# Designs tried in a protein design chat: VH-VL binders against UPF0659 protein YMR090W. Part 32

Target 1, 227 residues: UPF0659 protein YMR090W, of Saccharomyces cerevisiae (q04304)
Amino acid sequence: MSPMKVAVVGASGKVGRLLINQLKANDSFSTPLAIVRTQDQVNYFKNEVGVDASLTDIENASVSEITDAIKAYDAVVFSAGAGGKGMERIFTVDLDGCIKVVEACEKAGIKRFVVVSALKAEDRDFWYNIKGLREYYIAKRSADREVRNSNLDYTILQPGSLELNKGTGLLQPLDKLEEKASVNYSINREDVASFIVESLLHPNATVKKTISLVNGNEPMEKFIQSL
Key: E = the ipSAE of ESMFold2; O = the ipSAE of OpenDDE; V2 = 0.75 times the mean of E and O plus 0.25 times the DockQ between their complexes.

## First folded at step 28 (VH-VL; framework fv_flanvotumab)

Design w4 (from u2 with light chain N93M; at its last look DockQ between E and O 0.46; V2 from the best seeds 0.00; counts 0 for: pae E 7.0 > 2)
Fold by OpenDDE, look of step 28:
Structure w4 (fold): chain C 227 residues (1-227), chain A 123 residues (1-123), chain B 108 residues (1-108)
Amino acid sequence: as target 1 above (227 residues)
Amino acid sequence: QVQLVQSGSELKKPGASVKISCKASGYTFTSYAMNWVRQAPGQGLESMGWINTNTGNPTYAQGFTGRFVFSMDTSVSTAYLQISSLKAEDTAIYYCARDESYYFDTSGPFDYWGQGTLVTVSS
Amino acid sequence: EIVLTQSPATLSLSPGERATLSCRASQSVDLYLHWYQQKPGQAPRLLIYDASDRATGIPARFSGSGSGTDFTLTISSLEPEDFAVYYCQQRSMWPPYTFGQGTKLEIK
């Protein structure tokens, strides 16, 4: 099989940056495309990371512009977000940014789409009273709904609190998520990136799924088999 | 509006202990990491480490292990820095600073700072 | 650990002039570089995050650029209130995280 070509929206984020490295190191993939917002970021990825990059600011770009950037690729990963940097960007990046990328995929005929969302986005009782995160979760919940309503072969990943530890490769089984205390709903960013790769490699197990990602004691390979 | 309010200035003798408080308001305390930064007189900023306000797990930077203890009380949205066996070189302004939410994939700039607490250690 | 070296140590300029501050890392910090401003007797405040994004409420005369190991903070036209100490901070992929030693921007 020919290597899969993947475009990564949000490549400059830590999850995205880790993902870029993993895609580069895996022979199942060709050199990934980093979709970034600034010329400095383009230069960084091309000159320092050694991957192609597209100057496509999804916050301001049209669907047509995004389509042109991704049309040559087989799959798109969306890992971008406002990062709590203002209400406006929650709408233009977390919500509408995701929607525009979905529409661009549809327009380009790209079917495979993996999006990084948030743990328990559908559970309003979980996040409604978290001051500072309500708007973020509203956006993520709505974006996920739009993804599910699309014609894409999507995977919605919903990670817990993000940590900056080395990846373990171990996840909490979905049917045992509630066995962990909510305070322990966390996952290392590198493990999120790893699971994005696994999602792309295992479409039969991950297409049209919403998957909660929390570190546990189960190897990812076994975790995927249980999906 | 997000605010971090720290406890007042402290004057201590060598060998004594001090506990600085940082009270957070305007956001959910347990959803954002809290960092501590030291600044000696006329010197630059030094990262001391942080506490995970969700789990209570502290991470200490090199040079800030042993005598330095991060803690918190979620019931009052307050983080604490305790320094034991105080030395003259501990004389500094100590800041608490908020990190980004655990749920955001960000690089974690310190977007809100306490006003600082001066600790003076003198015999 | 990654060492951040700021230059110059002191920069003496007049209002209306352009200020250019450098922050160099001992190894790549990707794009995860932030700038802070500290005025005398005050706590630091965030100016620029992720190398080039302005924090909320920061005037347009402040801009950041760079990636990897070389970063620059530019103030296009200095205002009297801009004279302060500026620090860069790296929050690269993995801890530990560190500050530069600071650049003092003083009035000539």
Scores: ipSAE 0.890, ipTM 0.945, lowest interface PAE 0.6, mean pLDDT 96
Fold by ESMFold2, look of step 28:
Structure w4 (fold): chain C 227 residues (1-227), chain A 123 residues (1-123), chain B 108 residues (1-108)
Amino acid sequence: as target 1 above (227 residues)
Amino acid sequence: QVQLVQSGSELKKPGASVKISCKASGYTFTSYAMNWVRQAPGQGLESMGWINTNTGNPTYAQGFTGRFVFSMDTSVSTAYLQISSLKAEDTAIYYCARDESYYFDTSGPFDYWGQGTLVTVSS
Amino acid sequence: EIVLTQSPATLSLSPGERATLSCRASQSVDLYLHWYQQKPGQAPRLLIYDASDRATGIPARFSGSGSGTDFTLTISSLEPEDFAVYYCQQRSMWPPYTFGQGTKLEIK
């Protein structure tokens, strides 16, 4: 089968950068597309990383513009977020940015979609009374519902608190997730990027799934077998 | 108004311990990581690491994995830096700095800084 | 770790002149490069984040540019209050996050 062509929305983010490098290094994939918001980011990905890049600012782009950017690709990964750059961008990027990309995928006939969401987004009691997190989770939960209601072959990844330590390749089994409630719901960004790659390579296990990602003691390969 | 207020200057002997506090106000403490930065007399800024205020997980820069401990108390919106077995070379101003990583994404700048705490270690 | 080398170490200029401060990274930091100003006896102050975006309340005379390994802070017309030490900081993927050694901008 020919190498999969992947477009990454939010490629300049820390998960996105790791994902671009991992996709580039994997022979199962063609050179990925980095969808970025500034010309400096385009120049970085083209000249220093050596991958394709598109100047498409998801916050301000129309669905039509996003469709044109992704239409030659087989799968889309959404890893964009506000990144602490204003409360309003939670709505315009994390929520509406995701919705516009879903609509663009539907318009372009692209079925495979992976989104980086947030752990326990469906559990309002978990996040509702935490000031500063409520708005973020409202957006993520709403985006997840739009993804589930789409006609896409989606995978919703719900990582815990994102860390920058080196990845371990070890995940917490879903049926044992609550064993981490007394210690930590966290995951290294490198492991999130690796799991996105594995999700794309194992569609039978991951399509139409919402998957909580927390570091634990189970090798990623075994984790996927149990999905 | 976002504000970080640190505990006062400390004069210590070698071998002692110190615990510096950084009290946050004007924002949701658990939504932003807290960084620690050291500046020795006449020197530049040195990253020590941060604490993820949502999870309580510390991350230490190279050279700060040992005698340095980051902690926090979310009930009073306060981060702490503890230094044990103090050495003369620990003499420095220690800053706390808010990480503009609203959702615990540690890629943002340090947008607000504490006033600094001078720790002097001398015999 | 990523080493940030600032140049020049000291820059002597007069008010009204243009200042150009350089920061070079030992490996790519993408656009996650920030600039701070520190006056004597004060905490650092954020000037520029993500290579080129001005922080809230920073005058338009401050601008940043660059990506990857080469970054520049420019002050288009120096004011007396701009004479300080300037630090670049990288916040790319791998800890520790590091600062450059600083450029002292002093009055000639």
Scores: ipSAE 0.067, ipTM 0.627, lowest interface PAE 7.0, mean pLDDT 89
ESMFold2 (binder alone), look of step 28: mean pLDDT 91; pTM 0.935

## First folded at step 29 (VH-VL; framework fv_flanvotumab)

Design x1 (from u2 with heavy chain Y102R; at its last look DockQ between E and O 0.49; V2 from the best seeds 0.00; counts 0 for: pae E 6.4 > 2)
Fold by ESMFold2, look of step 29:
Structure x1 (fold): chain C 227 residues (1-227), chain A 123 residues (1-123), chain B 108 residues (1-108)
Amino acid sequence: as target 1 above (227 residues)
Amino acid sequence: QVQLVQSGSELKKPGASVKISCKASGYTFTSYAMNWVRQAPGQGLESMGWINTNTGNPTYAQGFTGRFVFSMDTSVSTAYLQISSLKAEDTAIYYCARDESRYFDTSGPFDYWGQGTLVTVSS
Amino acid sequence: EIVLTQSPATLSLSPGERATLSCRASQSVDLYLHWYQQKPGQAPRLLIYDASDRATGIPARFSGSGSGTDFTLTISSLEPEDFAVYYCQQRSNWPPYTFGQGTKLEIK
């Protein structure tokens, strides 16, 4: 019943910024923590957004440093990624960054963990020959396996291709996911952020789940009820 | 070596159409969105939108949702801009530009640009 | 729509001087602000991305700073090849993604 305290890793990213704003605006949550990699980002979140911020560069931080940053919080969301800034960062951020945060949650006693992964990460035949995405999917699939093997109350979100249009609040039902194969597997970043919020608010439906997120025609509330 | 090579200049009459090509090399074409940017004579840069090169889905900026069509042919790593019903105000240099972010994240800067294609529309 | 306003419109300086170019956004763009250089008859060239990160091959004399709505491009000591038009661009969460109108950096 007390407002949930959420720490967001990757808060400066596109999904992360939307999530921070949505958490701040929702009375079910206390002021969120923005975990960011530069002092300019800390200043931005504290002074312009009006939320707490921690200078913790997840790529280079130790597990102990991450543990200290998150230990006062109830839940952690991992929405960080390489952002097209080099092959090495796919492994040091998308993969090992995620693993270090999982380990930090375990050390801090934080059970609730939500990660933004990639659609069909378990389906090697889907992504193995997509030019330029093979390494990214290897990292995401491996990170997802580490999350599943943890003792956390995790939710793995696997969005399709991320778009920056205004969210619709409408998702493709999981049993009809393949109807999008001939069109596209895409989702607006605002809808990913909204679903992270809903995942945190509906743990009975989302804990220990891997959930494909693609825009469709089903209202998000009904989608969650069917999980 | 990343390179974007555009088709040559075009001289057209009002009402005609034009199709500009942008051939990419030196990288995986389908992993980076292709953007189109217009620059009218003596003016600044104006973003027209982009095409998701993995899915083929275009996104158009406001003001470019009618006569402008983005398309592509992945077999030759080429993006296209087609302008129909040409008007005199369409006279401009048109650039293709690669989004540095991979296709699943279209938020990055434009790190490589084509040389530009001048389209001149006059009676 | 986010409007980017660059100032000054024209900046006249000599080689060796320090140049400071400003870009102001009508609403916050976080750190998703990029800078480009364009010389006459050439395509734009990326200089700075994400407010402060130099693109590959860009000399250290170019630096960017700022966040939210106020951004600065600084050239610490002008070289002859730096006289060009400079554009800022925002790629925040909401399209359309826009360019500023440009700052012309010219020889005094």
Scores: ipSAE 0.053, ipTM 0.606, lowest interface PAE 6.4, mean pLDDT 89
Fold by OpenDDE, look of step 29:
Structure x1 (fold): chain C 227 residues (1-227), chain A 123 residues (1-123), chain B 108 residues (1-108)
Amino acid sequence: as target 1 above (227 residues)
Amino acid sequence: QVQLVQSGSELKKPGASVKISCKASGYTFTSYAMNWVRQAPGQGLESMGWINTNTGNPTYAQGFTGRFVFSMDTSVSTAYLQISSLKAEDTAIYYCARDESRYFDTSGPFDYWGQGTLVTVSS
Amino acid sequence: EIVLTQSPATLSLSPGERATLSCRASQSVDLYLHWYQQKPGQAPRLLIYDASDRATGIPARFSGSGSGTDFTLTISSLEPEDFAVYYCQQRSNWPPYTFGQGTKLEIK
């Protein structure tokens, strides 16, 4: 099969940046597209990272503009977020940004869509009383619902707390997720990126699924087979 | 509103110990990492490291191992910096600063700072 | 360890003038460069994050640009309250994270 062309929304984020590198290094993929917000970011990805980049600010771009940016690609990864920088961006990026990208995929005829959400987004009791995160989780939960209601071959990844350690390649089996204390609901960003790649490479195992991602003791290869 | 309130100025003798507190309010303490920054008189900002407020796991920058201990008490949403065997060189303002939420994919800018705690070590 | 070098060490300007501050990294820090402002007797405050995004409440006259190893903080028209020390900070993918040595913006 020909290498898969992937567009990455939120390429400038920590997970996105790691993902771009992993996609570049994997022969199963063509050079990925970095969808970014600023011209400086475009220049950075083109000149310094060596990947294509599109100046498409999903916060302000229309669905048509986003469609034009991604229409030549086979799959879209959504890893963008407000990063806790204001209520406005939670709505325009985490929520409506994701929705617009979903709509753009549909318009472009792109079926494969992988989104990075948040652990237990559907469990209101889990996050409702976390001060500073309620609005974020409301947005993520709502965005996930829109994704599920779309006609896309989607994968919703719901990572635990994001860590800055190097990836381990080891995940917590989903049937044993509750065996871990909540304090241990964490995952390294590099492992999130790695699993995005695995999701793209294993559609039969990951399409139309919501997958919790937490570091554990199970190799990703085995984890994927158990889905 | 988010606030970080640190304990008051300290005057210590060499060899003594000091424990600075940083009380957080306006957000869930355990959802954001807490950093410590040192600033010697007339000098720049120096990262000391941070504590994972969820696990309590501290990470120390180079030069801040041994005599420096990060800790926390989640019941009162407070982070602590303890410095033992104080030296004159430890004289500085120490800041606590909040960075990224555990649930956000951020680059971790320090968005909220304590007011700073002056520690003076003098004979 | 990534070393951030700020220049100039001191910048003397008058109100109304344009200020350009540089922060250079010893190796690429991608886009993960932040700027802080510190006034005398005060704690630092976040000014710019991720190279070019203004923090909440920061006036439009402040802007950040750059990527990789070269970053710039620009103040289009200095106000009296802008005279302070400015620090850059890198938060690349891996620790340790470091500050620049600072640029003092003083009134001419």
Scores: ipSAE 0.701, ipTM 0.896, lowest interface PAE 0.8, mean pLDDT 95
ESMFold2 (binder alone), look of step 29: mean pLDDT 91; pTM 0.938

Design x2 (from u2 with heavy chain N52D; at its last look DockQ between E and O 0.08; V2 from the best seeds 0.00; counts 0 for: pae E 7.5 > 2, placed apart)
Fold by OpenDDE, look of step 29:
Structure x2 (fold): chain C 227 residues (1-227), chain A 123 residues (1-123), chain B 108 residues (1-108)
Amino acid sequence: as target 1 above (227 residues)
Amino acid sequence: QVQLVQSGSELKKPGASVKISCKASGYTFTSYAMNWVRQAPGQGLESMGWIDTNTGNPTYAQGFTGRFVFSMDTSVSTAYLQISSLKAEDTAIYYCARDESYYFDTSGPFDYWGQGTLVTVSS
Amino acid sequence: EIVLTQSPATLSLSPGERATLSCRASQSVDLYLHWYQQKPGQAPRLLIYDASDRATGIPARFSGSGSGTDFTLTISSLEPEDFAVYYCQQRSNWPPYTFGQGTKLEIK
């Protein structure tokens, strides 16, 4: 089977950069495409990381422009976010950015779509009173709904609080997810990137799934088999 | 090399206004957000907010709305902080600082700082 | 907003000694934790970013560690030029961003 061509929206983020490196290092994939918003970022990925990059600002680009950027690829990963650049970016990137990318995938005939969302996004009672996260979760919940209503072979990953520690490769079994409530549900960014790769490699287990990702003691291989 | 050079010290009377400049060089001005930080005499650092140098949109932290205005001129790679209706409590050193996260979208640090501008408000 | 609490407020040590500075966050929602050094009459400079990554030009004696809500800046062996005020800062995907109140590292 030919290597899978993957375009990564949000490549400049921590998870995105980790993912780009993992895809680059895995023979199951061709050189990934970093979709970025600035020319400096394009230069960074081309010159320093050694991967292709597209200057496509998801916040401002049309669906047609995004389609043109991704049409040559087999799968799209959406890992973009506001990135601490203000409340408005939650709406233009986390919400509408994701929606536009979904529409672009449909237009391009790209079926495989993996999106990084947020833990328990569908559970309003869980996040509604979390200070500073309400708007974020409103966006994520709505974006996830759009993804589920699409004709894409999607995977919605819903990680807990993102940590900077080195990846462990260990996840919390879904039937024991609530046991991590006392530690506020967390996961290392590198493990999120790793699971994105595993999602792409294991479509039978992950297509049209919503998967909570939290640090645990179960190897990813076993975790995937249990889905 | 990256440099942020701020305008000189200001001595103002209460009720007056002041406009501080922060000139950037050595990098693409519109690729990094510019933050403003206040430090009162003998006190810690206080984030005032930032300006998106791509869109020109300012974001103000709580307590810095109304009298504080962030602006920029991309033609000269300069960010501005204007304070109106100055009060004695506004006496402080004001720093501009480049936002690394704007480049990488990673909520990164303030990697380069201006030398600071002292604003003294005294009757 | 996320509140950062640094401890101790003042740390008195001698050159050659090990310094350990603490920064505790009120919550741990996708935090990016950074450390700055400020010497008298100077602007702050970046020391450590993303909890443990050393900024360019920063000596190896400076290191950062921690995760969640507890973070530490360590200076393995103090040099005379290291006596200054140190601030931690939190950033996340959601404003506002805040500084700790600072730790003054002074010569004993």
Scores: ipSAE 0.182, ipTM 0.713, lowest interface PAE 3.6, mean pLDDT 92
Fold by ESMFold2, look of step 29:
Structure x2 (fold): chain C 227 residues (1-227), chain A 123 residues (1-123), chain B 108 residues (1-108)
Amino acid sequence: as target 1 above (227 residues)
Amino acid sequence: QVQLVQSGSELKKPGASVKISCKASGYTFTSYAMNWVRQAPGQGLESMGWIDTNTGNPTYAQGFTGRFVFSMDTSVSTAYLQISSLKAEDTAIYYCARDESYYFDTSGPFDYWGQGTLVTVSS
Amino acid sequence: EIVLTQSPATLSLSPGERATLSCRASQSVDLYLHWYQQKPGQAPRLLIYDASDRATGIPARFSGSGSGTDFTLTISSLEPEDFAVYYCQQRSNWPPYTFGQGTKLEIK
């Protein structure tokens, strides 16, 4: 069993950077590929982190360019987003960027795909009237639908509000999510990155799943066993 | 246009309290965290912490866990900083600043700042 | 805590000259380094984010570079309105957000 080769789209984001470090430190994985937007980011990942990097701006890249960047890899993780840089990038990055990567995976013959989406994206009643979130959720829900309609071995992760605290490794069980309604739906970015790693290592539990990620009191290993 | 408008300057005596407001306009208030930054006379910028405007959950930087309270009223898109038991050392300009990276997975800057509120604690 | 050390503390130059301001982090902050300008009596203004990207409306004479621990803000040809205090800021996952102590760019 050879180590898995993972390409990370959005590697320069906070989840992406944590994921790159965790993949590099885990013997089940080969050196990951950081797919990044600027030459300074390429230099950082190659020279300071010590991983491979590709200058591929997902917003502006063609499907063929993305295919060439990922074709040597076994799995792709999509963790890119607009980053508050304007509503237009919600469409060009969160939506179309994700769709282009799905198409590139299909063209390259790469089956394993993990995407970071948004909590309760299928529940329009949850998000439609929260000001400022409608367009974001429309994009995420639409991207998730494209992922589900693909032939990929996908996992759709739907984290709550991302936080900066150190990860706890503890998740809210899916069947108890509403019990936390009086408490905020949030998760530490480090726990999202850890769950991506565990998802890649447990395909039987996570392929073709949409998984809500909120911190809680259940150890991640037990959480995965109940999927 | 994004705008953060803070309440006017305050002249207070030691032991009093002050509540500074920061009214946001031109964007969805609950989509971006609100940070508070202190600048004492002739000094640099000091992060005090932030409030998660989606949840109302405040996070305080080291040294700001006692007399400083962040709050908000989403119905008027306004964040508040309350300082109790005022001391002379609290004399400073207090800024609110929008956290560009809130809700999105990047490490963004403070892209819009309020004009600042000068609090003077006299003897 | 990640400490940002700016150098020099004061930089005295004339209009038309090139300014180079440094910010050094005590440990890597990746590309999560931002630059702000503060003119007397005004709030800080975002100049550069993510080490090298100019904010909206910032003139082309401002540029940023660097990654990891060493960052530079360059003003290619100083204008009278550029004499101000400049701060760097890191936004790493740990510890909380911090600012450098500032570089005062003053007219010689």
Scores: ipSAE 0.013, ipTM 0.575, lowest interface PAE 7.5, mean pLDDT 87
ESMFold2 (binder alone), look of step 29: mean pLDDT 91; pTM 0.934

